# Ledger of designs, part 4: VH-VL binders against Uncharacterized protein mtre-1 (mtre-1)

Target 1, 142 residues: Uncharacterized protein mtre-1 (mtre-1), of Caenorhabditis elegans (q09347)
Amino acid sequence: YHQYRELKCSTPTNSIRGGPDRAECHLVLKAEELETGRPVPTGLGCWQEDHDGEEREYCDIVCPKSHTVFISYIDQGHRACFNFITYQVEKRNDEHVLWRSGKCLNSTVNYRIGCKFDDPFETQFKSDNEIFAHLRARARRV

## First folded at step 18 (VH-VL; from n1 with heavy chain A33D)

Design w1
Fold by ESMFold2, fold request of step 19:
Structure w1 (fold): chain C 142 residues (1-142), chain A 123 residues (1-123), chain B 107 residues (1-107)
Amino acid sequence: as target 1 above (142 residues)
Amino acid sequence: EVQLVESGGDLVQPGGSLRLSCAASGFTFSDYDMNWVRQAPGKGLEWVSFISGYGSYIYYADSVKGRFTISRDNAKKSLYLQMTSLRAEDTAVYYCARESYDFSTDSYAFDIWGQGTLVTVSS
Amino acid sequence: EIVMTQSPATLSVSPGERATLSCRASQSVSSYLAWYQQKPGQAPRRLIYGASTRATGIPARFSGSGSGTEFTLTISSLQSEDFAIYYCQQHNNWPFTFGGGTKVEIK
């Protein structure tokens, strides 16, 4: 079973490369690859942590208990988002998060993400309101 | 061999339309942002348009905005420039160019250029 | 729009001598600056990127320097094949503008 996500991160002047402004991200939920999708409010499900002195911003991509999460492509205004260096999908318990660091935090970027499940995703969340409640419950900052 | 080949340049009257194509080979086309650059006879280089690897980000020079449309087809490894409402000042050789990014130096350049295709707009 | 200004427009240089080309940006472009060489009837060729990094296959006599708003391309010992037009380009923000060019010609 497949679910799809877009994580869209934008700076105010989205074409500037290496500018000082942080990008803000929002997740788009998609049950089918080509649908328009349903946006999660900007910033909801995203938080900052320090990792060994490196600032990171984490975003929950809402693929709980997924056995496979993959980025099918990444499209960038500034190509400072590099896998394993300034971003990565990471599993935390039954959840999957995407973190960004360094110059990727200040970059306009679109991630297309696929999630594969053993069971239909709808068995985990019955509505978008449940998803939003889940994301609010996870909010934290370091 | 990494290669870009433009085609579609022609003589056209003012107000006319023309579609330029750029065929890519020898590299993973979707990994690269692409640009059109033009050069009027005897003049310097002018950046025309940009499209990101999957088309999420598209930019135009003010001189062509609203008249030109950049697009790409990653399955066909092709870049396009649809030109409408052509003017005499659009007369130029049009190049397609691949933009490379070097993560270690955080820097860009147009590293591969086509040979160019001539567009002439005259009545 | 970031305006790129190159000077001089034409530089007459004897073979074996040093050529120094200037490029100025109307606002900071950090080190998002590339240099190209163009010969008649040919597409431009990448020389320098990141203001100072020489592209693969470019002879060591070409060097770039600068950051922010002021940049220099230096050809330390001009060869016969170096007589061409040189362009700078900023990659900081669209439009990704080119300078007007500097023609390096034989004295």
Scores: ipSAE 0.454, ipTM 0.830, lowest interface PAE 2.4, mean pLDDT 90
Fold by ESMFold2, last read:
Structure w1 (fold): chain C 142 residues (1-142), chain A 123 residues (1-123), chain B 107 residues (1-107)
Amino acid sequence: as target 1 above (142 residues)
Amino acid sequence: EVQLVESGGDLVQPGGSLRLSCAASGFTFSDYDMNWVRQAPGKGLEWVSFISGYGSYIYYADSVKGRFTISRDNAKKSLYLQMTSLRAEDTAVYYCARESYDFSTDSYAFDIWGQGTLVTVSS
Amino acid sequence: EIVMTQSPATLSVSPGERATLSCRASQSVSSYLAWYQQKPGQAPRRLIYGASTRATGIPARFSGSGSGTEFTLTISSLQSEDFAIYYCQQHNNWPFTFGGGTKVEIK
């Protein structure tokens, strides 16, 4: 069973490379790879942590209990995002998150992500409203 | 080896349309942002348009915005420029160019250029 | 739009001498600056990127310097194949504009 995601991050000055403005991200939920998808509100499900003196922004990509998560491609206006250096998909318990750091935090970028499950995704969330409610509850706790 | 080959340049009347193609070989096309650059006879280089590796980000020079459309087909390793409402001042050699990025220096350049294709707009 | 201004428009230099080409940006482009060489009837060739990093395969006599708004290309000992037109280009923000060019010709 497959699900797809886009994580879309944009700066106010999309065309400026290495600028000072932090990108804001939103997740797009897709049941099929080529569909337009359903947007999650900008910033929802994202938070910041310090990792050994490096600021990171983490975003929940909503692929819980997925056995395989992969980035099929990354498309950037500023190519400062490098896997394992300034971004990475990381598993936290049964959840998967994508973090960004360094100049990647100020980059306009689109991640296309695939998730493989043993069971249909709807066994975990029956509607997008359940997904949004879960992400909102996490934001209050963070 | 790594190569870009433009085609589709022609003589056309003002107000006409023309489609340029750029065939890429010898590299993973989708890993690279692509550009069109033009050069009028006896003049300097003018950047025309940009398209990111998967087409999410597209930019145009003001002189061509609304008249030219850049696109790419990664399966065919091809870059395109659809030109409409052509004017005499669009007369130029049109180059496709690959943009390289060096992460260690956070730096860009057009590292691979095609040979160019001539577009002449004349009545 | 960031305007790139090159000077001089034409530079006459004797073989074996040093050539110094200037490029000025209308606003800061940080180090997002590349230099290209173009010979008659040919496509441009990348020389320098990141303002100062020499591209692989480019002879050591070519060097670049500067940041922000002021940039220089230096050719330390001109050879016969170096007589060409040189362009700077900023990659900081679209449109990714070129300078007007400096023609380096034999004195």
Scores: ipSAE 0.385, ipTM 0.803, lowest interface PAE 2.5, mean pLDDT 89
Fold by ESMFold2, last read:
Structure w1 (fold): chain C 142 residues (1-142), chain A 123 residues (1-123), chain B 107 residues (1-107)
Amino acid sequence: as target 1 above (142 residues)
Amino acid sequence: EVQLVESGGDLVQPGGSLRLSCAASGFTFSDYDMNWVRQAPGKGLEWVSFISGYGSYIYYADSVKGRFTISRDNAKKSLYLQMTSLRAEDTAVYYCARESYDFSTDSYAFDIWGQGTLVTVSS
Amino acid sequence: EIVMTQSPATLSVSPGERATLSCRASQSVSSYLAWYQQKPGQAPRRLIYGASTRATGIPARFSGSGSGTEFTLTISSLQSEDFAIYYCQQHNNWPFTFGGGTKVEIK
């Protein structure tokens, strides 16, 4: 069973290089690769952690219990986002998160992500409101 | 070898339309952001438009916004510029250019250019 | 939009001598600056990027310096093939504007 995500990050001023502004990200939930998808409110499901003196922003990509998560491509105007260096998908228990760091935090970028499950995704959440509640609960524990 | 080849330049009347093409070869086209740059006869370079490697981000110079449309087809390794409502000031050689990025210096340049295709707008 | 101003418009230099070309930005572009060479009837060629990094295959006589708003391209010991028009371009943000160019001519 397949689910798709886009994580869309953009700066407020359409700056694609340099500048002081952090990009704001929102997740788009897709049951099928070609659909427009259902947007999650900007910033919901994202938080910041310090990792060895470097700030990282983590975003829950809502692929719980997925056995395989992959990034099919990255499209960016500021090419400061590189796998393993300034971003990566990481598993925490039954959750998958994407983190960004360094100049990637101020970059306009679109991640297309695929998730593979053993069971249909709809068995975990009956509505988008349940997904949003999950993401709000995560933000409070951070 | 790495190459960009423009085509589609022609003589067109004011108000007319024209589609420019840029064929890429010798590199993975989808890895690169692409640009159009134009140069009026005897004048300097003017940046026209940008498209990201997968087309999610598109920007235009104010002088062409609303009249020109940039697009790409990664399967055909081709970049396009659809031009409408053409004016005399659009007369120029149009170049497609590949944008390179060096992560170690966090810097950019247009490292590969096509030969250019001439668009002339006159009646 | 960031305006790039090049000076002088024309620089007359004898072969074997030094040419110094200036580029000024209306706002800071950090080191997001590239230099290009263009000969008549040809497309531009990348020379310098990141304000000071020489592109692969560019002769050592080309050097760039500067940051922020003021930048310089220096061509030492000019060769016959170096007589051309030189453009700077900022890559800080769209529109990715070019300077007006400096034509380097045989004195």
Scores: ipSAE 0.120, ipTM 0.717, lowest interface PAE 5.8, mean pLDDT 88
Fold by OpenDDE, fold request of step 19:
Structure w1 (fold): chain C 142 residues (1-142), chain A 123 residues (1-123), chain B 107 residues (1-107)
Amino acid sequence: as target 1 above (142 residues)
Amino acid sequence: EVQLVESGGDLVQPGGSLRLSCAASGFTFSDYDMNWVRQAPGKGLEWVSFISGYGSYIYYADSVKGRFTISRDNAKKSLYLQMTSLRAEDTAVYYCARESYDFSTDSYAFDIWGQGTLVTVSS
Amino acid sequence: EIVMTQSPATLSVSPGERATLSCRASQSVSSYLAWYQQKPGQAPRRLIYGASTRATGIPARFSGSGSGTEFTLTISSLQSEDFAIYYCQQHNNWPFTFGGGTKVEIK
């Protein structure tokens, strides 16, 4: 079973390379890769961490118990956003997160992510609202 | 020597079509994002279109969206601009320009330009 | 789109004098700003990139400064070969946009 996610990160000025403004990300839930999808309310599911002296922003991509997570597409942005050193899909227990760092944090960029499951994803949550509540409880961007 | 050479410019009637080509030499073509920039006679520069190194990302100016198609053939080290539904206001010298990236300064610029090819749209 | 406004449209300067060209962006483009020189019948040539980095082969008399929305190109002592049209261009938002250009002519 497949699900897709789109992580949309944008600066207030939609700068594609960089600048002083931090990008804010929000998730779009998709059953198919190229569908419009269901947007998650802005400001949910992302948080900051320090990793060896470098700030990273992590976002929950809502693919719990997925055995395979992959990035299917990255649109234009700062070059750092296309570098594995600056972005990474990380598995934490049964959850998967996507992190960004460096100049990518101030760049408007979109990721399409594919998740593969052994069971239908629809069985993991009762509703989208439950997903939103999950993301809200996990982290909130101010 | 790093070089870009445009060709294909011609006189065409409104509503006509034309394909421009840009031949690259002296560098690894696929490593660079490419652009088309045009300049109407006696006027300033106008960005037309962008295509990434492997063609995965393409962008157009609103003035040409739906009418122009940018493409590239990395094996032939060539950049193309297919123009359709041409208008008088499309009359210009068309330049292909390489966009470079300087890692040390995190900066971009059109560092290499062709000599340009003239497209004239007139009845 | 980001509107790039150059001023003045025409700048009359005597040889040996200082020339100061302005470029203003309608919104911040950070330092993703380049300057180009164009002479009649020629393609544009890159002068400055990253707002303040002089391109290889460009004389030291050319310098760029600024960030965000205000940028300046300075020619410390104008030479005969410097009379041309100068364009600024932002590389931080789609669509890429150029200024209207400043023509530097002999006074």
Scores: ipSAE 0.713, ipTM 0.902, lowest interface PAE 0.6, mean pLDDT 94
Fold by OpenDDE, look of step 18:
Parts: sequence; structure tokens; C-alpha cells
Structure w1 (fold): chain C 142 residues (1-142), chain A 123 residues (1-123), chain B 107 residues (1-107)
Amino acid sequence: as target 1 above (142 residues)
Amino acid sequence: EVQLVESGGDLVQPGGSLRLSCAASGFTFSDYDMNWVRQAPGKGLEWVSFISGYGSYIYYADSVKGRFTISRDNAKKSLYLQMTSLRAEDTAVYYCARESYDFSTDSYAFDIWGQGTLVTVSS
Amino acid sequence: EIVMTQSPATLSVSPGERATLSCRASQSVSSYLAWYQQKPGQAPRRLIYGASTRATGIPARFSGSGSGTEFTLTISSLQSEDFAIYYCQQHNNWPFTFGGGTKVEIK
């Protein structure tokens, strides 16, 4: 069973190198990789953390209990957003998050993310509102 | 000596296809992002395509998107540009350009260029 | 895309004189700006990167300045070998874009 996500981060100048402006991100929930999807309300799902002296922004990609999470696409991020360097998908307990750091925080970048499950994703959440509630409970954008 | 050498330029008809090659020498090819840049006769420079060191990231100019495919073979130290559905406006000298990053200045540039190879699209 | 505008299109300068070339970006490219020199029948050659850093082997008479949207390439004392076309190019956004070039010719 598959679900897909888009994490869309944008800066006013669409810089791929990192500029003066912090990117704003929002998550899009998708059943199919190339569908339009359902946007998560603004301000949900991302938060700030310090990791060994480096600022990171974490975003929940809403793939709990997924056994496999992969990035299927990235654009405009390669000059500032590098896998395992300034961004990465990681598992935290039963949840998966994508963190960004460094100049990637101030860069325009779009991710397509795929999540694989053993059971239908719909069994975890009854509605999008439940998902949103989950995100609100877990983390809010600072 | 660090060097890039393009080849494959030819005269082709509109709608035709052509594959350009760029042979790299004198440096660790996979350590560098590579680009194609073209220049129509008597005109300026136009960026065409980008491919990262290991090919994970690829970008195209809108003018060639869907028609051109950039690729690389790091074992052969070669960069390629597969061109299809060629148009008259694709006529240009095509340059292979290495992009370097300077950590001390946090800056990028095309630091090495090939001599270019001429592609002519004409009926 | 970020439009890079170079001015003037043609600059007529006498040997030994100062040449000032302008490059304007339609939006900020920070300092991710490079300058290239191209002579007839030759490939471009990197002159300046990071807006103001002179590449290895480039004479001291070449200098770059600026940030954001306004950039300048200066040739303090034009030499005979400096007559060429100069291009600016931004590395900040996709797609990468070049200016239209400034042709520096003999007055």
C-alpha cells in the first residue's frame, strides 16, 4: 500500500542556493504520486529543533507505521538541499519526518515522498481532519 | 591537464535527433556537476541542462525540456546530451561546462569549458 | 526565470582606459554571480565568481563588485587582449541565466 506526499517549500525569490528569507513549507497529502492532492492547513506539521548546535526544521510527512519512506523527486534544492547533508527523512518512533538545515532552510525546494505500508493508510486515520488534528497535536510551525 | 572535449555536432534536419558527447580528463569526473551551455551563431550564451555528480539531480531549460536528455557515465568520464525533435532554433555551438564550488567564498561558476561542438538544424 | 540585463550592449574604449560593465538581475541572486570573457572563435573563460572573486590566472586589472541585483565588472586599464564579449551569469535560481553580453571594442 502506498501513499504520497509533497513537501513544498518556497522563498520569495525562489532561490536554490539559500538566500536571506526563510522558506515556508506546506505538506500535500496524496493517494497517487502525481495527483493534485489535499493540502494540509498552513502552520501545521513543522517545527524547529536544535541538533548538535545546528538549527533544523522538521516536518511531519504523515507516514506513521510506514516500513519504507523514499524521496521520489526533488527540485530546485540540489544546490542547497543535499540528501543526508542539509535534509533527510528519518524515522522517529512510529512517525517519519523530513528535516532541513543550513541553506536548505532558506531555499525553494519541492519534495515528492512515497510511503509504503503493510496496511491501508486509511485504517490509521478516518479522515483528513483526523490527520490535521494529529499534526496539530504533534507539532506546530514556529 | 583539466580538459573537456565535446563531439557529436552535425548537420541534421528539423525533427531529427543527435547525441552529443563530452569527454572529461584531468580531474575526478564524479566530483563535479556538469552543464551544457549553447550559443547560437552570433548570439549570447544560453544554459541548457545540468546534471549533478552522480546524476541524482537533473535540470533543463524550458526551451529543451521534454526534447533533450542529459546523462553521464562516470566510469567513462563522459557527459552526454541526447537531443530529439530538433528545431532550427537549436542550431548552436554546444559547450560542455564543469561547475565548481568554492567553499571559501560559497560561490559557483563554470570554471572549465570545452571547445564546443556545432549543431546545425536545417532543412 | 531571473532575467540578467547587461549594459551597455557595446562599449567602445581606448587602450589604457577604464571599462565599466554593468549586470542587473531582475531579482536578487545574492552573490552567486559569475563573469565570463569570450573572444571570437573561443569558448568562454571564467573571470570572476562569487561576484567579486577573481579566478586563478586572471589579471588584477579585472575586478567584480556588487550583490543582490546590481553587479559591475571593471577593467581598470584595458589591454589589447581584453577586447571581447563579457557575460554575467547567475547561479542562484533555476534556470541558470546569462546576460546578453557586453562587447568591449576598440574606440
Scores: ipSAE 0.021, ipTM 0.667, lowest interface PAE 5.1, mean pLDDT 92

Design w1
Fold by OpenDDE, last read:
Structure w1 (fold): chain C 142 residues (1-142), chain A 123 residues (1-123), chain B 107 residues (1-107)
Amino acid sequence: as target 1 above (142 residues)
Amino acid sequence: EVQLVESGGDLVQPGGSLRLSCAASGFTFSDYDMNWVRQAPGKGLEWVSFISGYGSYIYYADSVKGRFTISRDNAKKSLYLQMTSLRAEDTAVYYCARESYDFSTDSYAFDIWGQGTLVTVSS
Amino acid sequence: EIVMTQSPATLSVSPGERATLSCRASQSVSSYLAWYQQKPGQAPRRLIYGASTRATGIPARFSGSGSGTEFTLTISSLQSEDFAIYYCQQHNNWPFTFGGGTKVEIK
């Protein structure tokens, strides 16, 4: 069983490289990779942490208990985000998150993420509202 | 071996159209932003257009905006430049150039260039 | 757009002598500045990026310095193969822009 996510991060400026402003990210839930999808309300599911002295922003990509998570697509105007350096998908317990750091935090970038499950994703949540509640409980962007 | 090879340059009349191609080899094409840069005879270099790895972000010089269209086919490892409404001032050697990034220095450059293809616009 | 101004337009230098090329930006480009070398009938070749980092395979006699709006390319001891046109280019703002070039010729 497959699900897809789109994480869209945008800076308010038109800088071509990492600029002074933090990007704002929002998640889109998709059943198929190229569909329009269902947007998650802004400000949900992302939070900041310090990792060994480096600031990271984590976003829940809503792929719990997924056995396989992969980046199917990434595009950006800056080319300031690099896998395993300034962003990465990682597993925390049964949850999956995408973190960004460095110049990637202040860059426009678009991720498409694929998640594979042993059981239908619909068995984990009853509705999108339940997903949103889950994300609110996890973290809110100030 | 990393290589870029341009093709499609020709002699065309003003108002005509032409499509340039750039074939990439020796690297993962989709991992790199690509650019077109041109050089009029006896003149300097002029940036023409940019396209991101998967084509979601595109930029043009004002001199070609609305007339030129940059595109790419990552499956074919090819970069394209569709030129329309050509003018005499578009006469130039057109280079495709790969843009590289160095994380340690947080810097960019055109590290790989093709040998260029000549476009001549004349009556 | 950011205007890149190179000076001098032509630099006459004897073999073995030091060559100093200047590149000025109309506004700050931070360190997002690259230098290229172009010989007749050839495509440009990357020399320096990040204002001061020498590209792989480039001889040690080439060096770059500067930040913000003032940049310099130095050839410590000019060799016969170094006679060419040199361009600076900024990667800080759209549109990307090149300097007008400096032709290094034999005195």
Scores: ipSAE 0.031, ipTM 0.719, lowest interface PAE 3.3, mean pLDDT 93
Fold by OpenDDE, last read:
Structure w1 (fold): chain C 142 residues (1-142), chain A 123 residues (1-123), chain B 107 residues (1-107)
Amino acid sequence: as target 1 above (142 residues)
Amino acid sequence: EVQLVESGGDLVQPGGSLRLSCAASGFTFSDYDMNWVRQAPGKGLEWVSFISGYGSYIYYADSVKGRFTISRDNAKKSLYLQMTSLRAEDTAVYYCARESYDFSTDSYAFDIWGQGTLVTVSS
Amino acid sequence: EIVMTQSPATLSVSPGERATLSCRASQSVSSYLAWYQQKPGQAPRRLIYGASTRATGIPARFSGSGSGTEFTLTISSLQSEDFAIYYCQQHNNWPFTFGGGTKVEIK
């Protein structure tokens, strides 16, 4: 079983190279990679953390209990934005998050992420509203 | 000396195909994003396509999307542009352009250009 | 796409005079703006990047200024070799876009 996520991060001016403005990310839940998908309300599921003196922004990509998570596509943002350096998908317990740092925080970037499951994703949540509640709760715990 | 040399320009009929090449020398090719930029006769410059250093990220102008394919061979220090379904409006000098990034100023530019190669699409 | 508008289309100036070229973006491109010079039969040459940084080897008479949506290229004292077409180009958004160019010709 598979699901896809699209994390759309954009600055007010849609700058792909960066600038002074922080990008705001929006998560989209997808069954298939290229479908339009279902948007998650803005402001849910993302939070800031300090990692060894480096500011990171984490976003829950809503792939709990996934055994395989991969980035299937990315719109390149700032040139200094590199996988594993200034952004990465990370597993925390049974949750998966995507964090960004450095120049990735101030650039417009779109991530497409694939998640594979042993069971249908639809069995994990009763509704999208439950997912949204999960994201709100997750963000508040940080 | 840092150089880019385009080749492959030719006269082709509408609907035809053509492959352009750009040979790079004098620098570490894989360290740079590469672009194709074209210029119709007597007209201005038009960005065509972008490919990142290792080819992970590719972008096209809407005018060529679905018809042109950009690629690179870092071992051969070569950039390519495969053009298909060519149209009269594709007639132009095609330039290979290296995109530089200045970390100190956080800025970009096409700092190295080839001499260009002429593509003519005509019946 | 971001539309880059250059003005004037043609600028007639005498040698030794100051030339001021304008480039306007339809939306903010921050400072990700470059200027290029192109002479007949030649490839473009980078003059300015980051809106205001002169490229290596470019004479001091060339200067760039501006940010956001309004940019200016200034040639303080036009030399004979400066008569050419000048293009601005934004690196802020896909697709990359050029201005229509300004032809600097001898008055």
Scores: ipSAE 0.027, ipTM 0.658, lowest interface PAE 6.4, mean pLDDT 92

